# VHH binders against WD repeat domain-containing protein 83 (wdr83): the designs that were tried, part 1

No score or structure here was measured in a lab: all are predicted.

Target 1, 315 residues: WD repeat domain-containing protein 83 (wdr83), of Danio rerio (Zebrafish) (Brachydanio rerio) (q6dh44)
Amino acid sequence: MAFPQPRPQAPQLPQHLWRTVDCQQGAVRAVRFNADGNYLLTCGSDKSLKLWSVSRGTLLKTYSGHGYEVLDADGSYDNSQLCSCSSDKTVILWDVASGQVTRKLRGHAGKVNCVQFNEEATVMLSGSIDGTVRCWDTRSRRMEPIQILDESQDGISSLKVSEHELLTGSVDGRVRRYDLRMGQLQVDYIGSPITCVCFSRDGQCTLSSSLDSTVRLLDKSTGEMLGEYSGHVNKGYKLDCCLTDKDTHVLSCSEDGHVYYWDLVEGSLTLKLPVGKAVVQSLSFHPTEPRLLTSMEGRVQVWGAEPEDAAENES
Below, numbering starts at 1 at the first letter of every chain, in headers, positions and changes, except where a header shows other numbers; antibody chains aren't numbered by Kabat.
F is the ipSAE of ESMFold2-Fast. E and O are both the ipSAE of ESMFold2, at different seeds. Each is the mean of both directions, binder to target and target to binder. V2 is 0.75 times the mean of E and O plus 0.25 times the DockQ between their complexes.
[cut] marks letters that were taken out.
Atom coordinates printed by the task and the answers are left out, and those that the model quotes come from them; centres of patches stay.

## First folded at step 3 (VHH)

Design a11 (from n5 with D99G L100P; framework vhh_brivekimig_d4)
Fold by ESMFold2-Fast, scan of step 3:
Structure a11 (fold): chain B 315 residues (1-315), chain A 125 residues (1-125)
Amino acid sequence: as target 1 above (315 residues)
Amino acid sequence: EVQLVESGGGVVQPGGSLRLSCAASGFTFSTYAMSWVRQAPGKGPEWVSSISSGGSYTLYADSVKGRFTISRDNSKNTLYLQMNSLRPEDTALYYCARGPSGWSPYGTQEYFQHSSQGTLVTVSS
């Protein structure tokens, strides 16, 4: 089975707008679910990172410490820590409950585009316009990275971590997959600047979006292209892409104000979801449920597979 | 202090070629996308071309596509613009600019940073 195979059930797609959150952060550069999907993180051009309740749409905490725009963030599996990265060239580790900066990590030569914890939250990985990935020990107070990966020939735009594997996307048009334990590297040449990378939920495929307005699905073991998804507009922005919670569909942001949904196997457009009249830049898919976050300008939209009242089954 | 110094302009006949250079200092050149913008007498600035921080991706205005080539040498902190098949309408002051400040190499929707006198290109018979 080359593609991830969903169980035989009609796919549930998040296309019902539940709420729009005005984040009051200037532009929202990235929106991310936390590890369990109960909270969302918003990265602001106002230099702040904010934590929100998904179910209530309410602001829980503001994290202040970056010197320029916050470009990405991630939450630890136990909700005790956040990490973020910025145009200020730093990575910050935060204590969730207190809002305090635990560590501010310097070393990147330029803006840091992406950051993630590994599953155990023992390591943070950051990717920069400087063309390097830096691996940081979360438990140590050391200021130096454990490892620097510098095989990329241009800026790192996106990274994702799964188990012992790191996936990176670069402006050099290559998707790189590192085995962090064995030190092995596999490279897939796409040929246009990569804007986003991710793993399929089953871990057997990689997905990448690029500035040729194309999203591609590759078999991880062979590098064979299994799917190609187009029709959206991605020519100048670092747009996000993802897979649904059951690997039934591919999603991409678009410069035309829509989120595009394609059937993973057939490559056919299933849904062109209207978000608004500006660039939809960032999205995040819930880890286990058919729920989607989108960001457009200074606002985040929360989308569900059914109307909000039916989904919440409250009072 | 960010400093950008353009050179290589001059007077050339239609169909001729010129190579512009921009020497950069005061910042980590290799971590910034760079652009060329031009300004004809009495007109506003027009974006010409952009190049990614590592040089892997380039973009051109429709008016110059196929005639101009942008390149960079990060070891020398220098940006280049090779201009071929020059036309009278290419006559302008040419500026190099640091940016766009986002990851996007297009630059048309983003703020450019330049603080320079430019280099004059005159195309006339």
Scores: ipSAE 0.651, ipTM 0.821, lowest interface PAE 1.2, mean pLDDT 89

Design a12 (from n5 with G107D; framework vhh_brivekimig_d4)
Fold by ESMFold2-Fast, scan of step 3:
Structure a12 (fold): chain B 315 residues (1-315), chain A 125 residues (1-125)
Amino acid sequence: as target 1 above (315 residues)
Amino acid sequence: EVQLVESGGGVVQPGGSLRLSCAASGFTFSTYAMSWVRQAPGKGPEWVSSISSGGSYTLYADSVKGRFTISRDNSKNTLYLQMNSLRPEDTALYYCARDLSGWSPYDTQEYFQHSSQGTLVTVSS
């Protein structure tokens, strides 16, 4: 059982609104912190990807090149590159500084729901409604994927990469974990379409959210269910879930306008954070600090554990 | 050219059944979630049901749950809606639609792209 132990001190939870960013992109389908947490990425239904300053809430650059809405994005560890995916069936690799398309990768037969760099940014991984995951070499001029994973029986909704492992969530109700070095596949049957998957910060557990309005925590080595989190509404939307920076709490978006926080170990609801009166679709938790991004309609909200003025005096 | 051709509508009495079909062409049918949307005379569009690209998952509006069954045959590029225990309130033009959003089956506006003429269902005594 690799269930993470809670810290002895009271956990700091982001529940103080610091700023609201009007992204001017139509609906914001995904919001993501960059690798160091100083910037945020917004994926728009207007076909644009935008880069913003977290501390200032200001637009830094707009990335234009997709033919339909942008569904997901990720930044490289060194902030030199971005990758994004779209309903236009493509994956785009961007140069951050110039805003130029470095590569536009075609091959998926349908919309691409998720995309991520590996830790070294040597590979991009994309997951599509076509049921495949495609692995692309970022350094090569090759246009074909270096690997295609096609074990899924329905669309890929979510993926996450950690070291040598790939975690995928599918509409077929299965969470798949690929050991990319050993060529091994582990499958966990949930039974409802998966909307989001992620690893715990310590790498010992996997978290998944599904359309039965349930978030589940599984031990990675055994597949044993360690926790189950409910009370929110997730019946029709591809909603995000995550863990806090210290694995103390599970968070989920909700169709009822709130972000739900549950104690990881107890499974009890700690906080029901009101965001607004529409679907909270996407969220991203800061890599090292108790800070949260939420997206609702065309706006992103930045949340901290303390009022903004107190945090600024201490940071 | 993307084409969706609905068929199977007709006139039935309350409690009757109908099976609707939607023939798709001009796109890779197997890579899109599909929906049925209806529009009653003088009313706005109402989402009825959705099915995932591989057919593993189905969703229904509360008004039709337990009475309607959505299905698809990707080898034939065809979407189906089996309608049982029909009520007068089910009277509408029925459209099939390709899901371009993938995130909101309750937002009927996102299911209207490439919808065709529809097929009329009339439930009356």
Scores: ipSAE 0.462, ipTM 0.727, lowest interface PAE 1.9, mean pLDDT 89

Design a13 (from n5 with T108D Q109E; framework vhh_brivekimig_d4)
Fold by ESMFold2-Fast, scan of step 3:
Structure a13 (fold): chain B 315 residues (1-315), chain A 125 residues (1-125)
Amino acid sequence: as target 1 above (315 residues)
Amino acid sequence: EVQLVESGGGVVQPGGSLRLSCAASGFTFSTYAMSWVRQAPGKGPEWVSSISSGGSYTLYADSVKGRFTISRDNSKNTLYLQMNSLRPEDTALYYCARDLSGWSPYGDEEYFQHSSQGTLVTVSS
């Protein structure tokens, strides 16, 4: 006779719509939580970058200076600086409080798809359709990048920085991991254009999404494929993917108007979250809580693990 | 000044082949995804095929998949479309377009910028 074992509590997944923010900046090309998750950034086709309160859904500041669509943005860990990149081929460093352009960096030969600060915000890293990653010093007034990485055979679509490592995704179907301290490069061949890359929260794995409508989880040290996630639609758009705050699930945007959630280990579809009737292009997962941002057309949705009223009663 | 000059069109029998070329100038060709768009008589424009900036990836409309091949030579600033097993329904003016989409590695239909000239392909028996 076997005794019943207590069922582990299922992890909380953000599936309850808390609010919808009308960003009034054309299409929202990227949505990002800031480092502490209290604010969100929206990158507009109207050429603006906007900063919002997550808890109130209110606009705090508009950053104007780019000549074309803003494609990505990041905030420094201390909330003093923002960086953004654009199809105008530039990277801009902003002062958060004043809204002023601190520096406008030129050098990329084509649109800049992705940008991020390192953890100390001493360097900005930008990736372009020109096939290069450029590393820029945030503290000096030098206009030239401190380093150019040009091993990619096609455009850089996505990059992420973690500690001493840089992860890049390219249209050439390769995920590249640079060890910036050791000067080493490891390459994983996927075979379809990469749309997004990220690290697992524990730093042991890499996640990539590609135009074959597949998200892949690889062991960082060996390059062995640990998981494969499919069923969504990703055939023509640069869609985001991520992991949950506790690495329990993989998430992907989809061209069919949904966000897909898969169990990390089993690869089974857990949730197909309806957002709307257009392409869900961008998403961002909260650094420590089960909260999700999604962008579709000109709007951002804020999702929580439970109804907003229940969350307010517990806080 | 951005210039896209298409060539290689002509009259062919059903089942025939043609190779289209597009000579690009006035911009950094190697940093743009490129597309072929066609317009048949009395119809709106239809996207045919796209190629990434470095040539690593290609996309095709379902109507031409398996019959057409897109390629590029960045050293010559030239885009190509190899058309095999041509059908009467392929009859159209063919335009070379650069992708002006800011956020896709490939263009959305509404972000294509193309030449007004085109090259005429006529498939008849």
Scores: ipSAE 0.531, ipTM 0.780, lowest interface PAE 1.7, mean pLDDT 89

Design a17 (from n5 with A33W; framework vhh_brivekimig_d4)
Fold by ESMFold2-Fast, scan of step 3:
Structure a17 (fold): chain B 315 residues (1-315), chain A 125 residues (1-125)
Amino acid sequence: as target 1 above (315 residues)
Amino acid sequence: EVQLVESGGGVVQPGGSLRLSCAASGFTFSTYWMSWVRQAPGKGPEWVSSISSGGSYTLYADSVKGRFTISRDNSKNTLYLQMNSLRPEDTALYYCARDLSGWSPYGTQEYFQHSSQGTLVTVSS
């Protein structure tokens, strides 16, 4: 007879501060876990991209080459490459180990707000205030994009890639989902500038945050609104939102210095996590574990579900 | 190289209207958030209004909300400010500004690049 499987564990939420990292980059505009969650990337207003150890909180390497603020970054699945984008209108592909610029890609007419590798790291996708998404081949030395997507009526604020789908958020108040293989486009009208988009972990839903201080969960196939999350402040800043590693909760940055956690299904506020007294600028959720990164001003906080130094003994 | 040339100012009675224009050159106008900033004599600059690069989103200072309308024509590289129900307190030099932050719609002066000329609006007195 088959042994009964253990009951699913209750969802764990990262609410215990493990460490604060002073990044020494001016303002940290974006913080991102790498593909396996062992490292973190910080994008500085000082024009630098930095790679850090999550477990040690130590600086591993500084990547210098951008001419203005670094606005977003991503790491390849095999940890061999980084990509970043900047107010300098460029996308840079980096070799992780050497710290060298592999490619500096020009073509965007304005600031590049977001960048991501596809799963295989064969393509980089960049979204700009110029209203275009540009798709770049990582394997060739081609300097021209392999594809330009220009259906947006205003700046691209956020993008995410999942398998063959690209999700974009625009200041025009629309979330767009492209099937990159079939050339199909679906558009969801939200009505306020989009600050962040992401996919649910199961790929069935899309999440968007907008300047009406509202985060929305939509069914991908129907466009039906499954959830709406509010109570936080998002009126002027391009703030991040995400889902937990098990799709149990929705998280959003807030201009009031907190990260808000809502139950995904009920829409009820589960936790209002105090980070500090300034705008929480960016967040990133670990790919497989309940761990959170938050950025506020020049500092990054690492949050875990358990106290960092939990002992088995009772004192 | 970068030029912003304001026009449309003048003398008007309280309750009157004016339409300001800003002709932009030397940069890709359609890729910048644009703002109007005003400065009354003896005062610091005051942010008035901002518009997104594609024109989908607009912001206004509380002092002008409901009275002023910002708009842009990217095909003509031109920014506009329609001013209605003008008050003596609206008297100022008005400057067109390029927002270098992109996502700082609260209009801090440190992120603006504006012309030195401006256009003078005088609400009678």
Scores: ipSAE 0.609, ipTM 0.818, lowest interface PAE 1.5, mean pLDDT 89

Design a19 (from n5 with P105L; framework vhh_brivekimig_d4)
Fold by ESMFold2-Fast, scan of step 3:
Structure a19 (fold): chain B 315 residues (1-315), chain A 125 residues (1-125)
Amino acid sequence: as target 1 above (315 residues)
Amino acid sequence: EVQLVESGGGVVQPGGSLRLSCAASGFTFSTYAMSWVRQAPGKGPEWVSSISSGGSYTLYADSVKGRFTISRDNSKNTLYLQMNSLRPEDTALYYCARDLSGWSLYGTQEYFQHSSQGTLVTVSS
C-alpha cells in the first residue's frame, strides 16, 4: 500500500477576473500593489493618488497635492508612507493615515516618470524625463537630494531598487544597473527606448521591455541574454512588464488590449489574457500570491483568486 | 508665457525641399518630447513626426518616412523639420507641439500644446 506523494503544484496564473474598479481619476497612468499586497494605489490623470482595499474594492483615501498627472507611486514596507511622482516635476512623500503631504520635493527639470522607496523606506528614488535619477532622504528636512545620477543620455522611463542596487531604463535604449555602495555602473545596450525594468524575485536576472515590442531577460552579473519574449504590441506607450511571484512567467502589458504571459525558460506564450479593447497601460503583480492588477483607461481590474477575507464570507 | 513660433514655410514645386524651425520659449525645452503636426485645407490635424527630449529617438508617420527628418538643438531651444521630396499632399499649415501626455514616452498618440499660427507649406506644380 503506497501513500500518494503530493506532486508539485503547477504555477497558478491569475486569469479569473475577480473585480473591476472604476477609479474616477480620468486615465489611470500606473497601478501598484502596496508592499504587503493588501492595498492598491492608482495614479490618475486628474492629479490624484488613490488608495484602495484589494479585498473590498473600496476607496480608502484620496491624496491631493500634485499640480498635474500622477505618473507613479510606491508604498513603504510598514504602510505608514506613500511616495508619488508627477508631470508637475515633483516627488511627494505622504502620510498614509492623515492623507497629508509630509514633503514636496522639487529639483527635477521635467516630468518624473517613476518613483520607489528602498526596502527600509529611508530613501526615495525618482527618475525623470530630464535624464536624472534623484535619491532623497525620507528622514531629513533638507530639500536637496542625497545623490543625482546623470549618466543617462535621454529620459528615465523606469527604475527599480533591490538591496544596494538601482536598475534604470532609459529612452536612450540602455538598461543601467548601479551599485549604490561601490559607485559602479553596468550598462546593457538594447537599442530601443526602454519602457519598464525589473529584477527577478531571486535577484539573479533583470527584465526589460522596449518599444521594439520585445521583453528581454538578462543575467544580472554578465549581461548575457537568457530569454526573449514577443508577440505583443509595444510601439508607442510606456507599458509595464513583470515576473510572477515565483519567477515562472514573464508578463507584459500590450497596446492590443491583452496581457501576455510567457514561460520564463521556454519563452513560449502560455496565456494571452483579454483585458479589453484599449491599451493595457500598467500592471502590478502581488508580492507573494498569484494576483495581478491591470489598468486600462480609467479602470483597474483585479485578476486571480479572491483574497482569504472575501472567500471566508461564503462559509 | 509658453510660446512656440514656427517659421520656414513657403511655396515649392513637387520634389522640392524646405526646412521648418520652431523657436520655443517660456518652458524648459530640453525636458519635453516635441512633435510636428500639420493641418491640410479642410481636414483635421495629422501627426507628422516626434522626437524624444534628449533626441535619442525619432518617430515618423508612414506618409513622410524616408522624406522628412526631425531634429532638435536643446542649446538653442529650437525644433527642426527637414522636408525633402515634397508632394502636393504635403500642403498644410505645420505646427510644432510639446508633448503634455503622462503616458507617451516620446510625444505620440496623446495630446499636444501648439501655437495657433503655424507655418504654411504649399506644394504646387
Scores: ipSAE 0.650, ipTM 0.830, lowest interface PAE 1.1, mean pLDDT 89

Design a23 (from n5 with Y57W; framework vhh_brivekimig_d4)
Fold by ESMFold2-Fast, scan of step 3:
Structure a23 (fold): chain B 315 residues (1-315), chain A 125 residues (1-125)
Amino acid sequence: as target 1 above (315 residues)
Amino acid sequence: EVQLVESGGGVVQPGGSLRLSCAASGFTFSTYAMSWVRQAPGKGPEWVSSISSGGSWTLYADSVKGRFTISRDNSKNTLYLQMNSLRPEDTALYYCARDLSGWSPYGTQEYFQHSSQGTLVTVSS
């Protein structure tokens, strides 16, 4: 008589295709989980932002107000607000429940590639092809940004906010980290256009992807390169990268139709996930669960285990 | 009104050089990625080269890499294409275009807007 002893297991990676959503938005330029991971946002070339239920796979609301393609979006921590940015040069703040535009912010000289709330949703930060980051007060009716950051020598491709820090990626081949409290700037020279930046979940590292088909992990305090991840194709497209919910693996989109997973510490390829025959451009990893969103052309794929609450909606 | 006016085309012998210019007006030139697209007689349009809004990054089609150089002068609202070591297969009507894609894809003609007449390049002996 013996009882089963738990064996050490590799971290669970989302690799089962649970759902495909046809977004009916033209091309989906960005796909994002909301703050709690219960909803997903899709940014369409048809000028619409759409909110979907992850568990049901159903469209909940369409947000219409942009004049051109929607390029990025983010949700507030309390699910009351969305922000989005567009090739129409604007940033829009939306009321989630009503679907109404709360504010439409103008000031960028060109298309706005990325947008994010800070943790408290008191500020929106937007990054543009005009080479600037603009910081906007969400509570004020002020039309002017509270701050403009213009140290970049070419377009801003990606930004992420964590506490008092702003991380930006630029076409000029530099990753910039701003301490917004201290007014300090740290610059890491990569040498190829940056397509995506993010912080590790523990806040100790930065991750960047660039057009030399390389993803890099840097120690935040020293700037030392801790990891380098390659084998995927990223030569001409703005592709997303991210880390898993437990910082075990690095993920990247690829122009070859796959999502690549590398072990964070070893740098070895763990999984080459086939998505399809077109460019996988955008991805988003669930905040607490091994669940992944990918976008390819006009469709979003949901990868991982089916949520338990989906069974409650069956009849 | 958005206007793109190409110039610099002409007749040149194989191995020769030409410099194309595109004068842009009616929009904020410095905030758009720009491209050159060509169309040879009897063929569809072919993307040739692209340059980022600030000029830090350039892309080239394999057929022209090492021979052509794209550049821009944002103070003059002008896009350039320096063409060296020209070949008969480079014969085409050349258009400048602003990139209307969200960020990417650079290297594709699908998202380019050109409302111009182009400039004709003929490489002949």
Scores: ipSAE 0.541, ipTM 0.780, lowest interface PAE 1.6, mean pLDDT 88

Design a4 (from n5 with S104E; framework vhh_brivekimig_d4)
Fold by ESMFold2-Fast, scan of step 3:
Structure a4 (fold): chain B 315 residues (1-315), chain A 125 residues (1-125)
Amino acid sequence: as target 1 above (315 residues)
Amino acid sequence: EVQLVESGGGVVQPGGSLRLSCAASGFTFSTYAMSWVRQAPGKGPEWVSSISSGGSYTLYADSVKGRFTISRDNSKNTLYLQMNSLRPEDTALYYCARDLSGWEPYGTQEYFQHSSQGTLVTVSS
């Protein structure tokens, strides 16, 4: 007689505040984990991009070069490079170690809302209020983008890259998926301005948040809506959404000062996490661990599944 | 030099209509979200309406929903506000403003910049 294998434990959700970081950057417009989750990036209304230690909450480096607010940033898989975008209409490629601007890329006609490296960090992709996505080669010193995507009818609010696919969200109420190798475009009509898009970790689904206070999960291959998540407030602000590290839950920022967690399959509200009394603007979920970053005004909160002292003793 | 020039204000009776215009120059108009903001005598500014850079999304204050329509012509660098069923409480100096925020026009006054004299709308019997 053997004991039955213990049933899987419920997924651990980051709901314990480990640290609050006062970023000293004005408003933090975006907060992002780096590729391995050991560092975090903060994009400031003071025109700076800052790199911080997640474990210590300490500032490691300030990246100065943008002429206006920094709106988004991303780190390369090997931690050697950062890219950022700004209301100054530029995309900057940075050397992490030196803090130096490697390239400052011009061409967008208006503010650049989002930026990301592809998986290999050979291309940067930027999305602008000008309605275009621009693809930039990271290895050449070419001034021109290698490709411009202009099918959007209004500003690009969000983009994500996975393998050979680009996902974009637009104020025109459409989520667009580009196969960059085959030149194919698939369009999903949502009907309200898109604030954030992302892929599921398994790459099979797309997630979008929009100004109708609704987050939607779609099957990537069919466009079928698999889930709908509501109860939060997203009526005026460009708020982030994401999935947990194991694709068990959907998360959204909210204008009511909370982060909302829904069960992915059931669509039921699992947790309404209180962050504070202002708009929760941005969030980023750790690549492999139940750990969350949230931004509210000029502060970033680091959330873990367990109290900070217990988590440190286990690592 | 960024310049916004409002026009089209005047005196109308309750129930009347006016169309306001804002002529923009000194910046790439088509790449900014735009808003209308009003200020009644002795009161602070009140946001009225916003429109996205490409014109596909519009927002209205609850006080003007169903009565006002915001629109833009990017080829002419011009913003419009069609005001119908005007009420005495709509009496104010009307300003156009561009959104300087890191986000698209989502209807908040914290993201506005206006640099003009405005156009006066008076609704009186």
Scores: ipSAE 0.578, ipTM 0.790, lowest interface PAE 1.3, mean pLDDT 89

Design a6 (from n5 with Y106F; framework vhh_brivekimig_d4)
Fold by ESMFold2-Fast, scan of step 3:
Structure a6 (fold): chain B 315 residues (1-315), chain A 125 residues (1-125)
Amino acid sequence: as target 1 above (315 residues)
Amino acid sequence: EVQLVESGGGVVQPGGSLRLSCAASGFTFSTYAMSWVRQAPGKGPEWVSSISSGGSYTLYADSVKGRFTISRDNSKNTLYLQMNSLRPEDTALYYCARDLSGWSPFGTQEYFQHSSQGTLVTVSS
């Protein structure tokens, strides 16, 4: 018997439609995997937040309490809590199991575009059109934020938290990285309104998308531009971008109804995934597996690297 | 109650200039993207220009690009439209509008709330 000649496997890209979920929430403004990737969250223009099973595509719970559209949401690491933000200017902390509002946080002067827990779920961070990021203690009943960050010159469109670092994207065309331990701020000037920011999975790079129809990869420590990704359409919508589970590819939503995949290092277009005939607004990549969520109008699609197995796939 | 009061319209000759103002009250003006929308007699509303909440980003319709300048003063709760090189086709009622889109951080061209009054701009010889 000949021994196989080992060669690196090609990265698996989610391009096979596994499931379409009709969310019945009006437009789905954001779709997010939970911390372990077994559940998904949908933020509706009908003012509701919904929790769904990824494997079954079934609705598990509806969270009602916001006064206007839900714009973003996040789940805690232990799946016990959710946080959400709305054009009603509030941030809500929810108990997952009961569906009850634990806290409704007021203080932002305008709509809240983005929200996330820190890794320990001890703090929620919210970014608003009012140009501020507000940090809220999840464990106390304090109504005031523990910290306000107001260096942005225009609305906060996107934020991500990793360890001791906060990354923000602003309409002022700047990506800001806060070192929360050192109290230091680093600013990268892009020059067009930022629609989305994220960290690479290895924590070494930052990714940003902007209204000049360009996604950029920067070295976190130096601010050196390592990659630039274009060919998609992003001129008027707040579209999401992300990286694959192994940091092999950059993905962006597009106003032309596709999700674009580029090779991270080469910058070459690998895949132009057709989703439909409307704006693909939001996406979320699975934390450990090649699985993608996309939102377009009132529906969410679940994409896998391979066709969903007809055999029992539960473990 | 949200109130938007437009002013500065009038009659001007082709090639002339006008500066429109919109005084806002009943909401936190600095936290909304704002737009100018116009409606000529017998036509539907046409979006003209938008400005982000902090004023760092502006958008213009192709028909007015290079001729009109949108600006805002958040300390005075006032939106402005400087109109230069006016043409007869610019004749319309001009409305200022607040972006009520929940999902856009920098204003949208698709959804606006405007006042019912407007300010009339007539470009005539």
Scores: ipSAE 0.667, ipTM 0.843, lowest interface PAE 1.1, mean pLDDT 89

